# VHH binders against Bis(5'-adenosyl)-triphosphatase ENPP4 (ENPP4): the designs that were tried, part 2

Target 1, 379 residues: Bis(5'-adenosyl)-triphosphatase ENPP4 (ENPP4), of Homo sapiens (Human) (q9y6x5)
Amino acid sequence: LPPKLLLVSFDGFRADYLKNYEFPHLQNFIKEGVLVEHVKNVFITKTFPNHYSIVTGLYEESHGIVANSMYDAVTKKHFSDSNDKDPFWWNEAVPIWVTNQLQENRSSAAAMWPGTDVPIHDTISSYFMNYNSSVSFEERLNNITMWLNNSNPPVTFATLYWEEPDASGHKYGPEDKENMSRVLKKIDDLIGDLVQRLKMLGLWENLNVIITSDHGMTQCSQDRLINLDSCIDHSYYTLIDLSPVAAILPKINRTEVYNKLKNCSPHMNVYLKEDIPNRFYYQHNDRIQPIILVADEGWTIVLNESSQKLGDHGYDNSLPSMHPFLAAHGPAFHKGYKHSTINIVDIYPMMCHILGLKPHPNNGTFGHTKCLLVDQWCI

## First folded at step 30 (VHH; from x2 with S100K)

Design y1
Fold by ESMFold2, fold request of step 36:
Structure y1 (fold): chain B 379 residues (1-379), chain A 119 residues (1-119)
Amino acid sequence: as target 1 above (379 residues)
Amino acid sequence: DVQLVESGGGLVQPGGSLRLSCVASGFTFSRYWMGWVRQAPGKGLEWVSDISKGGRTEYADSVKGRFAISRDNAKNTLYLQMNRLKPEDTAVYYCAKGTKWPEYYFDYAGQGTQVTVSS
């Protein structure tokens, strides 16, 4: 029968947490499987864009989810709480659960992965949970395992999303060793529960499991603020997104807005859209605004002189603090293998290979993940 | 526009109790997670507690078991019951409105209410 895959994300799990904290359950998972120590994510290093990049294999400019807050200049639509379920935003790509669902005798299941409660290309997972942060990890896991065990047609691809350690990383900051140690211990216990549940249900030997994340977290401080109001009158632009990558829609001459901003802070890079570095792959979408401001690591762009943020993400994707990890276990994967790095877009073609799916056109490179897989000649 | 109005602060002896209230307006209260942050003299802001739109609660370790956050969506009101107060709980307490998922920070805070725990 077709191979099965469970994709799990713990939001905001910075790669170096694995080196700096104790994870007996996750380390046992890794020991019997594979580890990619650093996953280079996509710019901007935010939650919705990177979760969609994992499941589409596309850069943000290509899948159209370019930030958590967006404006589409062609349609004049704003991406907001009231319309983040509008398929318009998500339809520039085909995520793996749609491709999987459309195969004969297969279905997909989802426990709150970003986008899974949207009918993308008129298709939604056969089994899914609407997003609700009040639902425990245990309940999400119980639903996923029930669907993996009992569905007809069988669920062959499932996703599971959890908000930690991202939420706590924002609240405490990643440098708060005491609080982050407690938070990360809880995450490790959840991984232990996951493995135990899969074993008890007879799924463990024949289910492929990927545990990964979308981004890391960096420390913020009241000593590292960039006050935008000190550099430019707010009436000269519309603010689409603020920090750490501000998206600026000029109301006056674009060059005049650029000139007012370019010397605002030595800790902020100001780009006209055409001058955004090519390595970001962040230019060719109408939802990317004419000017972006990119704060240095740990700096916060504000409109006033204060911020409540103790940790944040969204920065340059070359920063190690923005990188998550990937661990995997199951019949498709080697045992006890460690790999230094892949790109987050490489996960999609690897998952398609595991599931026997033809990938849609994407930015991933299957060759980057071959050494993780037992059925491939590592080259 | 968003308004958050705190009340219920005051002077209390160690071991005493206070109940803070926060009346919210200018947004759909039931759609957002809410929280309390505090600022002790000469210190930065510290997260105290938050509550989801569905009522799930979280607490800083320093207040767990002593403080209880709650909300009344019909009254657009957030509460913090503070029991067994200690001198280190002395601070200005701010009611704060959370952002929607996937952003996770407070985007608005009230004026604050002073809590002073001393003999």
Scores: ipSAE 0.278, ipTM 0.653, lowest interface PAE 3.0, mean pLDDT 91
Fold by OpenDDE, last read:
Structure y1 (fold): chain B 379 residues (1-379), chain A 119 residues (1-119)
Amino acid sequence: as target 1 above (379 residues)
Amino acid sequence: DVQLVESGGGLVQPGGSLRLSCVASGFTFSRYWMGWVRQAPGKGLEWVSDISKGGRTEYADSVKGRFAISRDNAKNTLYLQMNRLKPEDTAVYYCAKGTKWPEYYFDYAGQGTQVTVSS
């Protein structure tokens, strides 16, 4: 039988939630499979960029989804809404579902994974759901599992996306133990539903399943605000993205804008595009604006209007609070193995290996995931 | 410019009721989920309630059964009916505008309205 892989994302599932809360179903999943405790995601640590990194193995500068809100100065196009289905934004890379879809006797399926409802390189999954936040996990799961089980050509790669615990993290803040406990319990129950459904359909033993996330969450506070209006008049720039990484498009001389912002707060680093630290791999793309502002962990960049965020993400990708986890189960994976860390871009070459796909050039390192795989030597 | 203007706060006895209103402008009100957050003296921000664009409501456990959030899209107005008020409900209450997926946070809030519950 051809290998099959289901990639599941629970948005905003911070890695240390596994240590601080109980996950009976997920722990069982892990017990019978593998766990990577921390996944170092890509900068910026936002939803669209990181989800695309998972399925491309590329840094944001390379795959071109550099934020949830983007601006292209040449075409004057804006990417600021999930409803933007312009392939222009996605075509700088080839996601794995496209690669898989183009194979003979294979097809891809998707339940609301970012970008899966867009024809990328003139290819779209044979089976997909248009994004709709109102659709239940159950319905998404039912569609995905039906497609995995009954499709011809067979679905060999599928994605499943869920918005929690990200939405709740923003709402409650990750330090709200009471509310987050409730939210995370629901997530665990959904994992239980997933496993049960797979077992009921006879897919459990033969399907490779990866459960991961795109980023974590940090606590925000009204005591940790950076007000840009106190440093620069809003007429001097266009704001492409705000917090915690602001993308600034100057309307006046860039140097002048920079000078007004460079000392705005001791809790914010201001970079000209060419001075962005190399470790971020966030420089070589025209969609990255001339100036970026990077707030320290837990600090929020605001305008004069007050923001009431209790949790946020998008910060430095070296911060543990920004890191998700990865768990996996199936024929390709060991049982009862735990690994400390991988990079999020490492997931792509691993998935390609599992599916027998030739990977496009990517920034991942297959060697980082060898210990997870039964057919590889663990060095 | 997005504007949120709260009203309806005041001093009330324990067990009393207040109805907060928030008038929104500068955006298409009906297309966004909205909510209320509050900040008590010496405490951080606390989520109170939110309402989806479709009218689905959620509440913090501390206010469930006592508070009711609602909206009038024709009037661009968000409401919070607060019944059986407790001293613990004393706070500045802020009306907040939600963001769409994938961000799902409150990007704008009003100046707040003071609610004081005291004997």
Scores: ipSAE 0.500, ipTM 0.786, lowest interface PAE 1.2, mean pLDDT 95
Fold by ESMFold2, fold request of step 36:
Structure y1 (fold): chain B 379 residues (1-379), chain A 119 residues (1-119)
Amino acid sequence: as target 1 above (379 residues)
Amino acid sequence: DVQLVESGGGLVQPGGSLRLSCVASGFTFSRYWMGWVRQAPGKGLEWVSDISKGGRTEYADSVKGRFAISRDNAKNTLYLQMNRLKPEDTAVYYCAKGTKWPEYYFDYAGQGTQVTVSS
């Protein structure tokens, strides 16, 4: 039987939620499969960039989705003001669902994973849902399972995306135990529903399932604000993205703009593009602006004195609060194995291996995930 | 460029009702979820309610069953109907614009409108 894989993302699921809250359904899933306790994601630790890194195995500078809001200086295109379905933004890489469905006798299905409703390299997922946040998890799951069961050529790779706990993490902050406990219980119930549905349809035994996330969440506060308006006049720059990594396009001499910003706050690092730390792998793309501002964990860059944020992400990818987890179950995976960490870019070559696909050039290391897989020798 | 202008605040006695309005400009209103946050005297900001593009609503426990959020996309206007008001509802109420997917938080707020519940 051709191998099949379902990739599931619960947006903003911080790795340590697993230790700090109860997940009976997810823990049963893990017990019968594998867990990676921390996944080191890519900088910036935002949703579109990290979801695309999972499915391409590339750093953001290499796949071109460098933020949720972008400007391309060469073409003068604006991502936040344009249809995010414009393939221009996505075409700097080839995601796994494109490679998969171009294989003989294979299809790909998608329930709202970022980019799956875009015709990337003139190829859109064989079966997909246009993004619509009003569609329930149950409806997304029903479509995915229908396509996994009833498609010709067969669906061998499927994606499923859900907005929680990210939305609630922003709203309440990760330190709000009462509200986050309620939200996380609901997510665990959804995982229970997913497993039950797959079992009822006869898919569970032969389908590989990865449950992961793109980033974590850190606590914010009105006491931790960095007010750009106190340091520099708006007329000196164009703001492409604000917080927690601001993207600054100077309107005057770049060095003058840098000098006005460099002492703005001890809780913000100001980088000229060429000075961005090499460990971020965040320099070599025209969509990365000449100056970026990186707030310290839990600090918010604002244009006024107030902030509506109680939780946020996008910070330095070395921060444990920014890291998601990965769990997996299925015929390709060991049972009851726990692994401490992988890089998020390692997921792509692992998925290619499971599906029998030749990976495109990427930044992942297959060796980092070998211990998860039954057909590999673990060191 | 984004502008949110609240109105409809004022003085009301306990048990009374009030309807807040927020007129939005500088963005395509119908493409964004919207919400209300408030700040009581001497307190931090508190999320009150939000409404999705498609009209799904959510409420803080403190206001469930008493407040109703709604939107009129043709008028670029967000509303908050506040019923059975209590002294603890006294606050400045801010209209807030949600982010576009894939982000899910408020990125802009208005200047606020004062609601005072007292006899």
Scores: ipSAE 0.258, ipTM 0.660, lowest interface PAE 3.3, mean pLDDT 91

Design y1
Fold by ESMFold2, last read:
Structure y1 (fold): chain B 379 residues (1-379), chain A 119 residues (1-119)
Amino acid sequence: as target 1 above (379 residues)
Amino acid sequence: DVQLVESGGGLVQPGGSLRLSCVASGFTFSRYWMGWVRQAPGKGLEWVSDISKGGRTEYADSVKGRFAISRDNAKNTLYLQMNRLKPEDTAVYYCAKGTKWPEYYFDYAGQGTQVTVSS
């Protein structure tokens, strides 16, 4: 049978949740497969950018999804909730489901992974769901397993996305042990349901499954606010995105805007685009604005209002709180192996290898994931 | 332009009830999930309840079974029915607007309405 891969994301699953909460079902999954304890994600550590980095192997500057809210200065287009389906935004890269869909005698399926309901390069998976947060995990799972088990040409690459624990992490904050333990138990039960469904359908032994996430979560507080209106009048700039990485489009001389902002708070770094640290790989795209403001961990940039966030992400990608994990099981993977870290961009070339696909140019390093794979010499 | 105006707070005795209302403007109300957050004296903000655009509800354990959130999309109004009130429910209650996917947090809150539960 041709190699098959299911890529699953539980949004906002911070790596250290595995150490701080009980996951009997996920731990059984790991015991029979592999664990990468920390995945270093890309800056900014937001949902759309990091999900696209997983499936393209590219830094945000290279794939063009540089935030959840964007402005393209060349075309003067605005990316917003209602316009996130315009292929213009997504077409700067080729995600793995497009490459797979275009192969002879195979197809792709998707249950709500960011971007899968967009016809990227005029290509969409043969089977997909339009995004709708009201659709239960069970329905998403039932659709994806039906498509994996009962399609011609066969579905060889499938994606499955779930909004938790991200939604609850924002709502409660990651330090709320009572509420987060309830949320994370529900997620472990869903992982148990996933494995049970795959076993009952005869898929478990021959399907490769990756369970991962896009980012973590850090605790916020009403004691850690940066009031931007106290430092600069709105008339001097257009706000493209606010927190924790603000994207500032100056309306006046940008040096003047920079000077008004640079000493606004000791808990915020202010960068001219050319001065953004090289380690962020976040400079070479027209959608990155001339000035960005990067809040320190746990700080929230606000205009002139209270924040209702108790948890957030989007911060510096060197922060352990921003890092997800990766677990995998299937014929391509070793059993009972734990690995310390990979870069999130390394997932793409590994997936291409598993599926026998030629990767597009990317920022991942296949060698970083070789030790996870049974068909590779680890040393 | 986003405005959220709470009303219906007041002084009640333990075991009493109140109905909070929140009239929203400046955005398409029916497209966003909504919620209630509270702040007790000397404490931080606490999530109370939220309701999806389609009417799915969630509650903090501390209020589950006693509070009921609802919305009327035709009137751009969010409600919180508060029953069997306890002294620990004393707080300023804020109506809050949710974001859309892929963001999931409250991005705006109203001025708040005071609820005081005491003999």
Scores: ipSAE 0.336, ipTM 0.699, lowest interface PAE 2.9, mean pLDDT 92
Fold by ESMFold2, last read:
Structure y1 (fold): chain B 379 residues (1-379), chain A 119 residues (1-119)
Amino acid sequence: as target 1 above (379 residues)
Amino acid sequence: DVQLVESGGGLVQPGGSLRLSCVASGFTFSRYWMGWVRQAPGKGLEWVSDISKGGRTEYADSVKGRFAISRDNAKNTLYLQMNRLKPEDTAVYYCAKGTKWPEYYFDYAGQGTQVTVSS
């Protein structure tokens, strides 16, 4: 049988939830496979950018999805509610499902992974679901397993996306033990359902499965707000994105805008584009604005008072609270192996290896994931 | 631009009912999840309920079975039916606009409407 891979994301699954909550089904999955305890994701630690980094192996500056809200200075286009499915935004990179779909004698399937309902480079998976948050995990899983089992040419790469625990993490905050325990138990039950379904269909032993996430979550508070209106008149700039990394397009001299913002709060770093720390790999794209504001962990940038925000992400990618985990099971993976950390961009070349695909140029390092794979020697 | 205008608050006896309304403008209402948060005197904000753009509802345990959230997309209006009210439900209730996927927080709230449950 051809090698097959299912990539699953539970959005906003902070790595230390594994230590702080009970996951009998996920722990059994890990016991029979591999675990990476912390995955260092890309800056900014937002949903669309990091999901695209997983499937392209690229930093955000290189794949062009630099935030969930963007402005392209060359074309004067805004990435907004009305055009987030425009291929223009996604075409600066080639995600793995496009590469896989274009191979002879195989196809791709997708259940709502960010970008999979967009025809990127005029290519879309043979089987996909348009994004709709009302569709249950069970329906997404049933479609994916049907496509993996009953397609010609065979589906060899499939994606499955679920919005939790991100949605609840924002709503309750990661420190709300009562509510987060309930949410995480539901997610563990869904992982149990996934494994059981794969076993019942005869897929479990020959399908490679990766369960991962895009970022974590940190606690926010109404006593940790940064009010931009108190520091600068809104007429001096266009706001492209707000919190926790604000993207500022000056309407007046950029040095003047910078000077008004630089002392606004000791809990916010203000960067001219050329001064953004090199470790962020977040500079070389026209969609990165001339000034960015990076809030400290747990701080919220606001224009005016907003409704209570209890959890957020998007912060500095060096913060452990921003890091997800990765677990994997299947014929390509060792059994019972734990690894401390990889970079999120390393997932792409590993997946290409498993599927026998030639990776596009990327920022990942295959050597970082060799210890997870049965056909490789650790270096 | 974004405006959320709550109404329907007032004084009510324990065990009574109120229906809150929130008229929204300045955005495409049907494309966003919406919710209610409340603030009791001397306490922080508490999430009460939300409703997805597709009509999926969730409730805080403290109000489940007593409160019902609904929306009328044609009228750009969010509702909260509050039954079997208790003194601990006394609070300012805020209508709140959710962000669009992939963001999942409330980015705007109204001025609030006072609900007082007292014998």
Scores: ipSAE 0.281, ipTM 0.658, lowest interface PAE 3.2, mean pLDDT 92
Fold by OpenDDE, last read:
Structure y1 (fold): chain B 379 residues (1-379), chain A 119 residues (1-119)
Amino acid sequence: as target 1 above (379 residues)
Amino acid sequence: DVQLVESGGGLVQPGGSLRLSCVASGFTFSRYWMGWVRQAPGKGLEWVSDISKGGRTEYADSVKGRFAISRDNAKNTLYLQMNRLKPEDTAVYYCAKGTKWPEYYFDYAGQGTQVTVSS
């Protein structure tokens, strides 16, 4: 039987939550599998970009989902507010579920993973749920497991997405121990439900399961605000994305806009597109705007209006607060093995290997995950 | 432009009640979850309560059983009924607009209304 893989994402699960809170179910999962303590995600550290990086192995500049809010100057199209189902935004890459369906007589299933309800390269996930935040984890899990068990062609790749603890992180701030403890306990319970369900269905020993996240969360404060209106008139630019990485489309001379912003705050770096640091791999895409503002960790870029979020993400991807974790269990993985760090783009070639797929060109390094896999030599 | 205007704050004795209102404009109110946050003197922002598009409510532990959030979509108005007020509830209260998935944070807030609980 072909290998099967379930990819699960808990949005905004910061890696160090594992150290600061109790996760009995997740810890059991880890004991019987593997843990990567830190996953270095891609810049910017936002939901859509990073989830697409996981399933493509590409930096944002390459797969074209460069933010949760985007603008294409040529077509005048906007990507904002929610999942945009226009394939225009997604077609710059081939996600793994498409590859899975095209390379083999196999099916893919998805419970609300970004992009899974979009026909990408004229291929949509064989089974999918349209995004709906009101749908319970249980219902999502039920659908996924049903598809994994009763599909023809068989579902060999499935993905499950859940919005917590991201939403709560924004609401409470990651430093709110009381509320976050409650939230994280619920997540652990959901993991327990997942494991129990798989055991009940006889899938536990044969299904490869990856539990990961797209980014972490940092504490914000009203004492750490950067007001752009104090530096430049709003009429001089169009704001495509705001905080913590602002995307600026000048309405006047770019240099003039840049000069007005470059010294706006000591806690914000201002880049012309061509001057964006190479380490971000965030330059070579037309959807990246002419000027990018990057706030320091914990700082919030605001306009005249006050921002009231207590937690945020999207900052420099080298910051530990932005990093998620990865845990995995199944026949492809060792038991009781812990690894320090991988890059988020490394997940793609690993998944391709597990599924026996030929990966598309990607930025991941398979060698970084070899120690997690039973069929590989660990150096 | 998004605008949120709070009202209903004031001075009240411990054990008293206040009802805050927030009138929203510049966006389709019914399509967004809304909430209240507060900032006490010398303290940071604190989440108080929120209400989903569908009317699902959540509360901070500190206000559970005492506060009630509600909304009137026809009036583009958010409410916060505050009962059994305590001195610890003294703060500027802000009405806040939520963002849709996947952002899920408050992107706009009003100027706030002062609530002072004192004997």
Scores: ipSAE 0.444, ipTM 0.761, lowest interface PAE 1.4, mean pLDDT 94

